VHH binders against NADPH-dependent diflavin oxidoreductase 1 (ATR3). Designs and how they scored, part 10

Target 1, 247 residues: NADPH-dependent diflavin oxidoreductase 1 (ATR3), of Arabidopsis thaliana (Mouse-ear cress) (q6nps8r221to467)
Amino acid sequence: KPDCFLKMTRNEVLTKAESTKDVRHFEFQFVSSTIEYEVGDVVELLPSQNSSVVDAFIERCGLDPESFITVGPRETENSSFSEEMITQIPIKLKTFVELTMDVTSASPRRYFFEIMSFYATAEHEKERLQYFASPEGRDDLYNYNQKERRSILEVLEDFPSVQIPFDWLVQLVPPLKPRAFSISSSPLAHPAAVHLTVSIVSWITPYKRTRKGLCSSWLASLAPEQEVNIPVWFHKGSLPAPSQSLP
Key: E = the ipSAE of ESMFold2; O = the ipSAE of OpenDDE; V2 = 0.75 times the mean of E and O plus 0.25 times the DockQ between their complexes.

## First folded at step 4 (VHH)

Design f5 (from f1 with S57R F100P P102M; framework vhh_8cml_1; at its last look DockQ between E and O 0.01; V2 from the best seeds 0.00; counts 0 for: pae E 12.7 > 2, placed apart)
Fold by OpenDDE, look of step 4:
Order: C-alpha cells, then sequence, then structure tokens
Structure f5 (fold): chain B 247 residues (1-247), chain A 124 residues (1-124)
C-alpha cells in the first residue's frame, strides 16, 4: 500500500536551454495524508506509462483493453503494491497493464524469448528466437535486447508472428516498479510539500537510439494543471540529515 | 536468507580511487550474474557495471568505461568494483545486485537481489 499520494504543483527547468542536461525542480503536495519525513529521505514514485505505448502493446497482443480480468499474484518476488492490490478484484485489462506491467522501459529476460519461440508461426522468426534463447545466442541476445534497452513492445514488434497468451504475458513481462528519488525539501520550510531535484535521464544506445528514463521523463512531461495523483512510498535516507546548525 | 552486503564506500577527492566489495550469501553465487548500480541525489538508479557468472564477460555504462573495473571471486562469494579517476558526478549510493538467470543485464528490473548500498562521495 502506498504511504500516500502526491500531486505536482510545480515543474521548473533549472538548466539553461543550451545545456545538454535537463534538471528540474518539482514540487508536490500531499493529497491523501501527510507523511513525516526529513531532508535527505527517499521517496519512491510509481510512474505512469505512455498511454500510446500501452495501447500499442495491447493491440499488438490482440487484447481487448476494455475487457475485465482477474489475475492472481505473480510468482516472482518483484511484484508491486499495485499488482497486489488489484489482483483480487476484476479490473480492466488496460488498467492492469498500465499499473503492473512494464511494457515501456524494461527489457524482457531470456526466458521471454524462449517462450516467444513456442508461439511464433513464421519459421524464420522461430529460428531466430530459438537462437536467442540458446547458449550460442547469448551474446547476440545481450546486444540485441539488454544493451539496446529494448522494451517488451519493441521486441514483440520485431517478431510479428508471435502471439503469446495473456496469462503468459503477465508472468513474463517485468513488473512496473516505483523509482526512488532523494527529497530536497524540508518539511519545516515547506509544510505539507515534497520537493525533488531531478535530472531527466536520457542516453544513446550503441545503435544510436535515444532512450529516456521512464519516471524522470514522465515527471518532466507532467503539468500541475493535470492534477495527477502519484502513489508514493517514503524511506529513510542512507545519510543522516544535516544538522540544523548548518546553513 | 539471501544477503548482499556492500562495503568500501567513503569520501574521496576528485581523481581518487575506491574499491567496493559486495559479499553475497544465501544463494549459489556462481550461478548468478552480478551487477553494480548507483543512485545519485535526485536521479534514478542507473546501471554501472555487470559481470557474468564466470567472470568471462563484463559490461559497463558509458560513464564507467575506462575508469571502473568489475571483478568477482566465486570462492569468496564476492564481487568488486574498482573505481579510478573518480569525479564528483560519481557521487551516490552504490548497490550490488544479483541476476538469477545468469544473464548479463543493465536493466535493474532483471535483478532479484539487492544490497542496502554503500555511499560514495567524491568532493574536493
Amino acid sequence: as target 1 above (247 residues)
Amino acid sequence: EVQLVESGGGLVQPGGSLRLSCAASGFTFSDYAMGWFRQAPGQEREFVALISWSGGRTDYSDSAKGRFTISRDNAKNTVYLQMNSLKPEDTGVYFCAAEPLMYDSGIDSEYDYWGQGTQVTVSS
């Protein structure tokens, strides 16, 4: 269960327009309950995925976004709170995908490719997938998948003859995870608020593809007017808060 | 119980060096790929380096290449990160992680086991 929900009230760019870096100041207010924290503590935010990507994934998989599903807990230890919360109640498939399945940023594991090979109808695709799943293809799979940071959707798009049942997809797709950020504000100075100074993550892959961090880029795209409620979790920082005697 | 315990962090001047260690227990160490991640203030956790189960293959982030070296001692159930030519930008909490499928990955979601992290601060 999230500790509380935050809503963004400010999105300010701190870097110059000419800078290669995009660093932003975010301000949030507590929506549901106020949590006590200290400067330097960590807040984990559950990001939202791009709706277009989620739609594309659902479409690629031949699924009905408006269908209602009930899904049991994942066998993996990497289940998110959101997944645990919604598994016992019928939920729209699209909502389930949005909240629990990282189809946008996470790269699939080797086993995903192995399973893909069983559901491929095109022979050349099946052969390639078998190769990727084999010891001989390990390095090539690494280069293709992890090094390029290919998403689940991108991989599925590269193998159009593959149709995996949804129950397998739920097990195979990496779970959507919250991302941690250091809190830059003091509750003494800013009651009922949380400030974050966030560097918007981007990088270039070996094949010259631009990739962006899921959460940082999502935050950057948010406007206060949207009034998006963000589920969050608070944790103590690894370092003690500075003494109040220090300026 | 699975445990990963990082050590070797601290304060160092720019240009300095640190050697991080991660001691693993509670699982068959030699069956796992190991990785190092770091998280700077206000940033997402990012990949730094990985090493295959046998140590035969390594990979690094662009920032780490040429400066950092990942290694492991399977007899000691320990993975290391030698960090040279440290920069202020390298400041952050460094995490050790284990990948159970023996695959090399720079994606944190593929790692099932994590340490608590060790603080590295590079400052003049």
Scores: ipSAE 0.008, ipTM 0.227, lowest interface PAE 9.2, mean pLDDT 87
Fold by ESMFold2, look of step 4:
Structure f5 (fold): chain B 247 residues (1-247), chain A 124 residues (1-124)
Amino acid sequence: as target 1 above (247 residues)
Amino acid sequence: EVQLVESGGGLVQPGGSLRLSCAASGFTFSDYAMGWFRQAPGQEREFVALISWSGGRTDYSDSAKGRFTISRDNAKNTVYLQMNSLKPEDTGVYFCAAEPLMYDSGIDSEYDYWGQGTQVTVSS
């Protein structure tokens, strides 16, 4: 549940064209609700995943992106709800994947490979997945998976005989997490606005694959004043008290 | 001795097709991702295509997408590059390369094996 939504109003490149770095100044305004914040506070933004990559994941898993699934609130052990009080939240499978399942940037955990081994139908794939899940294979799994920063989709494509049921995928695919940024604006100088200074993350893996940070590259791709509502959460920062000097 | 031997290059007219092959020996082929690179005269070697160890994932350069197809046959230790709709800009020496899938105990080493190259010339 987000605290509120923001929309982008400015996207300005700060670095010189000849620089190997890409640093941006972003400005946002509140959409419906306002949240009081202070200089040095942190905002978390939920990134949008590339729709084509999400489609590729859904297709690879043999799922229908337009099907509907229901997500009901779970009852805690300390509370109960009547059926009259329980709400059903119908949602398209594609929307659920886009918002909750990190299929584009997060690497799977070791247990994912163990479950893949049970659903592999090609013997050489099953044997390799069993090896990766074993104590003998742990260093090779690290080099294959974490060192190369392989995504869930990339791993699934490397083992094409594997077909995992959606219920398992929901449990095993890492959740899409918001990314935290320090707020660079003051509400005194810029009422009802949030400014961020962001380095666009990119790196080269040992096998010379270019990887990009999910959230920073997505923010860089947005046009100002698009009607893209970004879910956000605010947190208090731990920065020191600001200087009393004035510009 | 590791060997990567490319074949299938030649002279072809614009719009034509060629199929390159790369025969591998001296290593466990199914443990390696395979790639194709090319080098035009006076230019740096550039990436063309990559295929994962199982064949389940492929990657292409922007210039190759939609025209070139990489494939592999692990039983024959061979990787292929089908090149369609060839342009004069595709002219160059094409190299096969192998990237290791696994490392021993996390030692930071690259297993870059390269072939000798095969000439592809696209001209009227």
Scores: ipSAE 0.000, ipTM 0.268, lowest interface PAE 12.7, mean pLDDT 79
ESMFold2 (binder alone), look of step 4: mean pLDDT 80; pTM 0.804

Design f6 (from f1 with D59Y E99G F100L P102Y D108P; framework vhh_8cml_1; at its last look DockQ between E and O 0.01; V2 from the best seeds 0.00; counts 0 for: pae E 11.2 > 2, placed apart)
Fold by OpenDDE, look of step 4:
Structure f6 (fold): chain B 247 residues (1-247), chain A 124 residues (1-124)
Amino acid sequence: as target 1 above (247 residues)
Amino acid sequence: EVQLVESGGGLVQPGGSLRLSCAASGFTFSDYAMGWFRQAPGQEREFVALISWSGGSTYYSDSAKGRFTISRDNAKNTVYLQMNSLKPEDTGVYFCAAGLLYYDSGIPSEYDYWGQGTQVTVSS
């Protein structure tokens, strides 16, 4: 369960237009409850995925976004917001995917490719997947998947004959996880607000594909007028708070 | 209960060195690859280094190459990160992570267990 929800009230670019870096100042207000924090504390934000990517994933997998599903606990020992959303209460499939399954940014594990090989109907695809899942294919899988930061959707699109049941997908797809940021504001100076200074993450892959960080790029794309409620968790920073005598 | 506890962080001047340790418990340490990640203020968590279960293979981010060394002692259930020639850009919280990895992975979702992190500050 999130500690509270935040809403963005400011999105300001701090870097010059000519700069290759995109650093932004974000301001948020508390929507549900106010949490006490100190400068340097950490806030974790659960990002939203691109709706078009989620839709594409659902379509690629032959699923009905409007269908209702019930999902049991994941076998993973990692506790996350996404896992907490896995309940016996019926939920729309699209909503479930959006909130719990990282189909946008996370690369699948080797085991995902192994399972893919079992559900491939095209022989050439099956062979390639078996190769990727083998010790011999380790380096090539790394180059293909991790190094290029391929998403679940992208991998599935590269193997169109593969149809994996949804119950397997739920187990195999990396969970959507919140991202942590250091709080740059003081509640004394800015009551009922949280400020973040965020570098918008981007990089170029070996094949010269531009990749962006899921959360930072999502935040950058938000406008205050959208009034998006963001689930967040607060954690104490690892450094002590500045002395009261320090500005 | 699975635990990863980082230590060795602190304040150091540019050009200085630190040695981080991560003590693991609650799982079969020698079966897992161990990794180090870091998170700078306003940045997403980024990969720093990875070591295989046996210690026979290591992988480093570009920023860590030549400066950082990852090692492990399976008898002590501990993984280490020797950081030399530290720069202000190396400032951040450093996290230890464990995963059953078949390849060198700089992706956080590939790791099953995480520590709470230790602060490293490089400043003059």
Scores: ipSAE 0.000, ipTM 0.196, lowest interface PAE 10.9, mean pLDDT 87
Fold by ESMFold2, look of step 4:
Structure f6 (fold): chain B 247 residues (1-247), chain A 124 residues (1-124)
Amino acid sequence: as target 1 above (247 residues)
Amino acid sequence: EVQLVESGGGLVQPGGSLRLSCAASGFTFSDYAMGWFRQAPGQEREFVALISWSGGSTYYSDSAKGRFTISRDNAKNTVYLQMNSLKPEDTGVYFCAAGLLYYDSGIPSEYDYWGQGTQVTVSS
């Protein structure tokens, strides 16, 4: 359901090598189709997740990456019980995780810890998860999880007795969201091209861990010679449009 | 009364192996993350390895990764550091440390309890 695909044709560092900031100029070309846009419009790009981390998540959860799944709406349609919900085309579990579930960067929500507590078999793990899910544990959960920017996989590895069924994981793992960027090119000056100026997001957590924004660091890692097709969506902007870049 | 007692240090030739142990008492061991730190003469304490309260997560310094393995036995209240492929740069006093389970930190000031240390010397 993307509007089209882009491929990167240029990745240029704009900041000096001595700078602590990393700002890049990216150029893209359309793949197989074009979308008419204006300068200041917004493009959303779906970032790619590190495949080895996705594999580690699947293995940690005891799942088969090559199995096929069909995902239906989770009570979001208030229709009759009938099978009017069209069965979606089956998809490999690994592909579903790679494209829809943020297992590499997003921190789990508080409810995730409550559900983990029901599936923990080690008593000390269950007790800690119940504490984290309680009002008394709120500040400690924040320090553990959000302040350190722990990912879903990192949390699951801290509680190895927890085995959550995949149906729950689909509901609880934050969705992988496209990230929005203001388009800096004009189609008149650069036909069939999209240019972005992007600040590469990074930060250091209280425990001195370096974290990087998923989309910006992924873009910085791409080589223009690679044939990576990026799913994108275009939205109309108003000049001057606010930047909506997300990590 | 909290006690952390390290053992297993000694003199070893480069490329050799040692296994350090740290016996804990006086606190609920399974509530605490456990760490190993080292200190060469004239240097500040350096993070080596950390293991979560359950043993489910481990973290290593860049110099330890791939050569050292931290493990714990909650039934015996003991944490271990298996050190392989030792180098002269690994020489120092190795300290065991315990911190609360909801803090996982390689920062020495975040640990509540410390052992007295055991000497590891890597030389011919």
Scores: ipSAE 0.000, ipTM 0.263, lowest interface PAE 11.2, mean pLDDT 80
ESMFold2 (binder alone), look of step 4: mean pLDDT 83; pTM 0.840

## First folded at step 5 (VHH)

Design g10 (from e4 with E99K F100P P102F Y103R I107Y D108P; framework vhh_8cml_1)
Fold by ESMFold2-Fast, scan of step 5:
Structure g10 (fold): chain B 247 residues (1-247), chain A 124 residues (1-124)
Amino acid sequence: as target 1 above (247 residues)
Amino acid sequence: EVQLVESGGGLVQPGGSLRLSCAASGRTFSSYAMGWFRQAPGQEREFVALISWSGGSTDYSDSAKGRFTISRDNAKNTVYLQMNSLKPEDTGVYFCAAKPLFRTSGYPSEYDYWGQGTQVTVSS
């Protein structure tokens, strides 16, 4: 459960239009209650995934976005479930994927490719996936997966014969995580406001694919008039305030 | 409740080594997965390493792989971070943190307990 919700009140480009860098100044206000903070404290924001990407993932997996599911904890040391994936009541599949499974920005790990090989029905795909999961394929997997920043969805689309059961996907797909930012505002100068200075992450991979940071790009796309309530968590900064003496 | 206290930080030359310790008190810390985070001035906290409650599983950030080793001694309620081949970029305050469920996570929000941090400076 988040500490509170923030609403964006300002989204300003700080860099020149001709710059290769996109640095933004964001201002937020508290929706219902305020949290006390200091300059340099950390706020974590949960980004929203693109609905069309989530839809494409569900379609790729042959699943019904309107079906209801429940996810429970495992009690063994082999449990790979995060607490964020546990539901006590049935939830729609699409809602569950949107809120818990990072199909958009996270890359699969080696074990994901090993599991894919068990569910591949095309011989050439099965052989490639087995190679990627092998010690011999380690460097080729790194180049394909990590250097290219391929997402879960992109990898599944590259191996269309693979049909993984949803219970395995819940275990293997990385959880959607909040992203952390240092607070640039002072509550003394701007009471009930939170300011962030954020570099909008974008880069071109070795294979010339454009990649964008999930949270920074989502923030850049928000307009104040949209009235979006952003779930947030506040954490104390690690260092004392500048010029503050330590006891 | 678990209280965590880090030690072993200091000034070291590039290429040097440091061993950080985190001592836990309160509840049996062997019930928790233990992680190390670091934070440079003006930056967000960065994940470094994680070890499962039993010590049977570990995870590392890409910057830590091959140079850092996390370990734990449940009988002594202590977790360690052995840091080798230190670089100026490793400079920061190092925190130990506890979470109840082992799963790879670089996000502070998943950790229930935090130490106060120990300063590591890598400089000539």
Scores: ipSAE 0.000, ipTM 0.101, lowest interface PAE 19.5, mean pLDDT 79

Design g15 (from e4 with P102F; framework vhh_8cml_1)
Fold by ESMFold2-Fast, scan of step 5:
Structure g15 (fold): chain B 247 residues (1-247), chain A 124 residues (1-124)
Amino acid sequence: as target 1 above (247 residues)
Amino acid sequence: EVQLVESGGGLVQPGGSLRLSCAASGRTFSSYAMGWFRQAPGQEREFVALISWSGGSTDYSDSAKGRFTISRDNAKNTVYLQMNSLKPEDTGVYFCAAEFLFYTSGIDSEYDYWGQGTQVTVSS
């Protein structure tokens, strides 16, 4: 559960038009409860995934975005060992994927390709996936997957005969992780606000396609008028760097 | 294993369109990722577009995005490049190329098979 929610109130470009860098100043307000922080503390933000990419993933997997899924209760037989039985409210599949499964920015690991090979129905796809999962295919897998930063969705699209059960996908797809930023504001000057200075991450692959950082690009795309509530966690800051090397 | 023959090149005016075709022969066409590259006189060969062996994934150079569309028909062993909003800078010999693993398809040295090329000229 997040510590609180922030709402963006300002999104300003700090860099000149002729600059090769895109650096933004973001201002946020607390939605309900305020958290005490100090300049240099860290805030983690959970980014929202692109809705069209999430929809494409769900369609690729043959699932209904409007269907409901449930997390079963936590059960124990011994009451002295058990704290309490926990039940979950049903959640829409699309909402679950958007909040928990990184289908947009994370690349699958080698084990994912091994599992894909079990569920491939086309012979040429099965052979490719087995090769990628083998020791002989390790360097070729790195070039295909890691060097090109292929996403979960992009890999599944390259192997259309593969139909992995959703319960396996929940285990195999990397979790959507919050991203950390240093707070640039002082609560003494801005007691109800959080300011961030963020470099918008972008790079070019060998295919000359532009890749963007999930969280920084999402923040850059937000307008204050959208009134998006961003789940956040606060952590004490670290020293920027060791001031001196010790003997 | 794969032989490639390009067609569909020609002379067009700026803003015009062309569709290039690449006909492949060989039993394993559906196992190859297919790319389009171009080369202007005195210049290095440049990546244009890529399509995976299944057709499920495509990539484009920044100059091609929004203007060009790559597609394939595995039943006909053919790859297409639909080129719209052509500019004089798009002039060059266009090559079709095949790469087995789809991991380095934007790097021309990693392609296994190449066609002879088809000339595209964009001028008024």
Scores: ipSAE 0.011, ipTM 0.369, lowest interface PAE 9.4, mean pLDDT 79

Design g2 (from e4 with E99S F100R D108Q E110A; framework vhh_8cml_1)
Fold by ESMFold2-Fast, scan of step 5:
Structure g2 (fold): chain B 247 residues (1-247), chain A 124 residues (1-124)
Amino acid sequence: as target 1 above (247 residues)
Amino acid sequence: EVQLVESGGGLVQPGGSLRLSCAASGRTFSSYAMGWFRQAPGQEREFVALISWSGGSTDYSDSAKGRFTISRDNAKNTVYLQMNSLKPEDTGVYFCAASRLPYTSGIQSAYDYWGQGTQVTVSS
């Protein structure tokens, strides 16, 4: 369950227009309840996934985004925080995917490729997936999957004969995780606001794909006028390591 | 890096046959899975056939199955597409493509290297 919700009130580019770097100042206000914090404390924000990517995933899986599902609690290490809010409650499939399943930024693990091989109906795809899941294919899988940062959706699109049942996808797709940021504002100066300074993450992969950080890029795309309620969790900042000069 | 050059295209009557060749230059060809794709005027590029690095695995589009045969000669760094019982709807530019992996799929994004294409025209 999130501690509260924040709403963005400012999105300002700090870097010059000609710069390839994008560093931004974000300001947020509490939507209803306020949380006590100190400068240097950590806020975790749950990003929203791109709606078109979620739609593409649902279409790729042959599912109805408007259908209702009920998901029981799963006792796995990869349960998402947002999933804990909606277990055992009927929810639209699209909403469930948006909040709980990282189809956008997370790369699948070796086991996902092994399961895909069981549900592949094209022999050549089955052979490639078995190879990737094998010890012999480990380095090729790393280059294909991890080095290129292929997403769950991109991998499923590369193997179109694969039709994994949705109940297995819920177990296999990495959970959508909040991202952590250090709070730059002081509650003494801004008692009802949270300020973040964020570098918008982007990089080029070995095969020349442009990749962007899910949460930082999503924040950069938000406008205050959109009135988006962002689920957040607060954590106390840690004390710095003791000085070696102390007696 | 591998470079691909297609050949063997031309004009053929309906019901006729053509054999396309794809010559690869560079190292590592024998480790790569290969595919053929085609594109007709005003249409999207579509999958035709694929072959694994060793030739032990092949696959075909529904329109090609039973009429086309993909094969390879790793000693000659060449992939072939034998096309039989050609139809007017088989007309298009045929492209050879290579995946860096020993196995591949019928999806364009699975291929890293592409040839320039060779024209196949099936007409009376």
Scores: ipSAE 0.000, ipTM 0.227, lowest interface PAE 15.5, mean pLDDT 81

Design g27 (from e5 with S30R; framework vhh_sonelokimab_d1)
Fold by ESMFold2-Fast, scan of step 5:
Structure g27 (fold): chain B 247 residues (1-247), chain A 124 residues (1-124)
Amino acid sequence: as target 1 above (247 residues)
Amino acid sequence: DVQLVESGGGLVQPGGSLRLSCAASGRTFRSYAVGWFRQAPGKEREFIGAISWSGGSTYYAVSEKGRFTISRDNSKNTLYLQMNSLRPEDTAVYYCAADTLFYGSIPESGYDYWGQGTLVTVSS
C-alpha cells in the first residue's frame, strides 16, 4: 500500500541541448493528503510500464488482457510475490500485469529458464534451455541474460514454443518495484510540493544495445497535463536506498 | 562447426533492390543468432542487422532499419537480407555470421562463424 499519490506539475530539462547528459527538475503535488518530510528524505515511486510491451507480453503468453483474475495467498505461497499480488476483488489481467509484473526492465533468473524447458514443445529449444539452466551453461546464460539485460518478453520471444501457465508466470516474473529518489525540496519553502533532481539513466551493453532506466525514462516522458497519479512511499534520509539518483 | 556461404550479390542500379542469401551447413544453424555485416573498400566491418535463432527478435543498425529486412528459414538452413532503395554508399562485401549466444551481438567479436562474403556494387 503506498503512503499517498503524487502528480507531476513540472518537467524541466536542466542540461544544455548539446550535453551528453539529461538531468531533469521534477515538481510534484500531493493528490489528496500530504506527508511530512525533510530535505534529503527519500521518496520511492512506482513507475508505469510501456503499454505496448505489456500488450506484447500478454499476446506472447496467449492470455486475454480483458479477462478478470483473482490472486489469492494459496496461488503465491511458494513465491516472493504473495504480498504484492494478493487481490481481494477481481481485476483485469492487463491491469494486474501492468502494476505487479516487471515484464519490461527485469531479467529472468536461472530458475525461469529451467521452468521454460518443461514447457518447451520444440526439442532444440528444450535443449538450449536445459543447457542455460545447467552448471555447464552458467557463463553463457550470464552473457545472454544478465550482461545484455534481456527482459522477460525478449527471452520469451527467443523461445516461441514455450507456453507457461499463468499461475507459474505470476510466480516467475519479477515483481515491479518502486525506485528511490532523494527529495531536493524543503517543506519550509514548499510545504505542499515534492521536488526531485533526476539523471535520466541510459547505458550501452557489451553487445552495444542501448538500455534505459525504467523509472527515470518514464518520468522524463510524463507531461503535467496527463494527470497521472503516482504511488509513492516516504523514508527518512538515513535509510539506504537502491536508487541510481542517490549516489 | 557451422559453414556459411553467401550468395545473391552483384551489380544493381541506385534505387534498386537485392536479396542476399546465406546458406548454412551443419545441424546447429537453428541454435545460433545470425547477422549480416558489410565491409566497404578500405573500411572496417559494419553491423547491418541480426536475427535471433527462432526469428522472434530482430535488431538493426539505426542507419539501415528502414531499408533492410533480415529473415531466416530454419527448415532450409538459410538466412536472408532484403535490401531496398539501394545507394552507392551500400557498395560493400556483405558477410553473414553466426553468434553462439544467439542474440545477435553488434560487435564483430561476438560472432564465431563467418561466411566468405558476397560483393554488392551499387552504380550505374
Scores: ipSAE 0.050, ipTM 0.466, lowest interface PAE 6.1, mean pLDDT 82

Design g29 (from e5 with I106Y; framework vhh_sonelokimab_d1)
Fold by ESMFold2-Fast, scan of step 5:
Structure g29 (fold): chain B 247 residues (1-247), chain A 124 residues (1-124)
Amino acid sequence: as target 1 above (247 residues)
Amino acid sequence: DVQLVESGGGLVQPGGSLRLSCAASGRTFSSYAVGWFRQAPGKEREFIGAISWSGGSTYYAVSEKGRFTISRDNSKNTLYLQMNSLRPEDTAVYYCAADTLFYGSYPESGYDYWGQGTLVTVSS
């Protein structure tokens, strides 16, 4: 369960047109409930995944995006609004994947490759997956998966004979996680607003693949007129240790 | 181990199209990521593009303008490079190469098996 929802009211480029950096000033307003915060507090935002990536994942798995599913409650240390919304209520498969399963930015863990090996029908794929899951394959898996930041979808596309049941994928695919940002606004100066200064993340991997940060790129793509309600959680910032008077 | 043989090179007019093939001998073609490179006389070898062992992922470096398309047919043990809107600057020997581990087909040092090359000449 999120603390509240924010709606973007401003998306302003702070860097010059010729700059290689993209730094944005974002302003948000509270949709209904307001939360007390202080300068230096942290807000976590849940990003939306690219619809084409979600659709490609569903197609890769041979599923109907318009089918309805029912998902039982899952105990978490942090309440998930997405989980609470869909608990015991039928929800479209596409909506469930968009809100809960990080198919876009998260790389699978070693265990995922082990499970894929059990569901591979092509022998050469099974052998490669077993190798990646083995101690002997650890460094090669790191280079393939972690160094290149391959997503769940990209890995499944590289192993097309693998057909994992969807209920098992729900357990294996990393959850879509909120991203944390330091609040740059003061509630004294802007009592009904939250301001963020965000560097839009992009980088090139060792093997020359261009990667984008999921949350920062999504924020950069938002227009205030779209009226998107963003689920957010607020956390207290860490204060520096109190200064000591000199003797 | 895999052996690679390129074919389909030749003389083509500027603006023309050409499809190169790379035939693999050996049982394990479908286990390798494969890529295309080219080298003009007196110049360093350039990466063109690569395709994963399954064909699910492609990556283009040099010919990113959409003029070149890489594809593979694992049932025929064959890799293809479709070249469109060819220019005199595309004149080079074209090589196919196989990578035992698909990292992204760069650097070329990741490629363990190389073909002998096929010459493409673009001129009037």
Scores: ipSAE 0.021, ipTM 0.418, lowest interface PAE 6.7, mean pLDDT 81

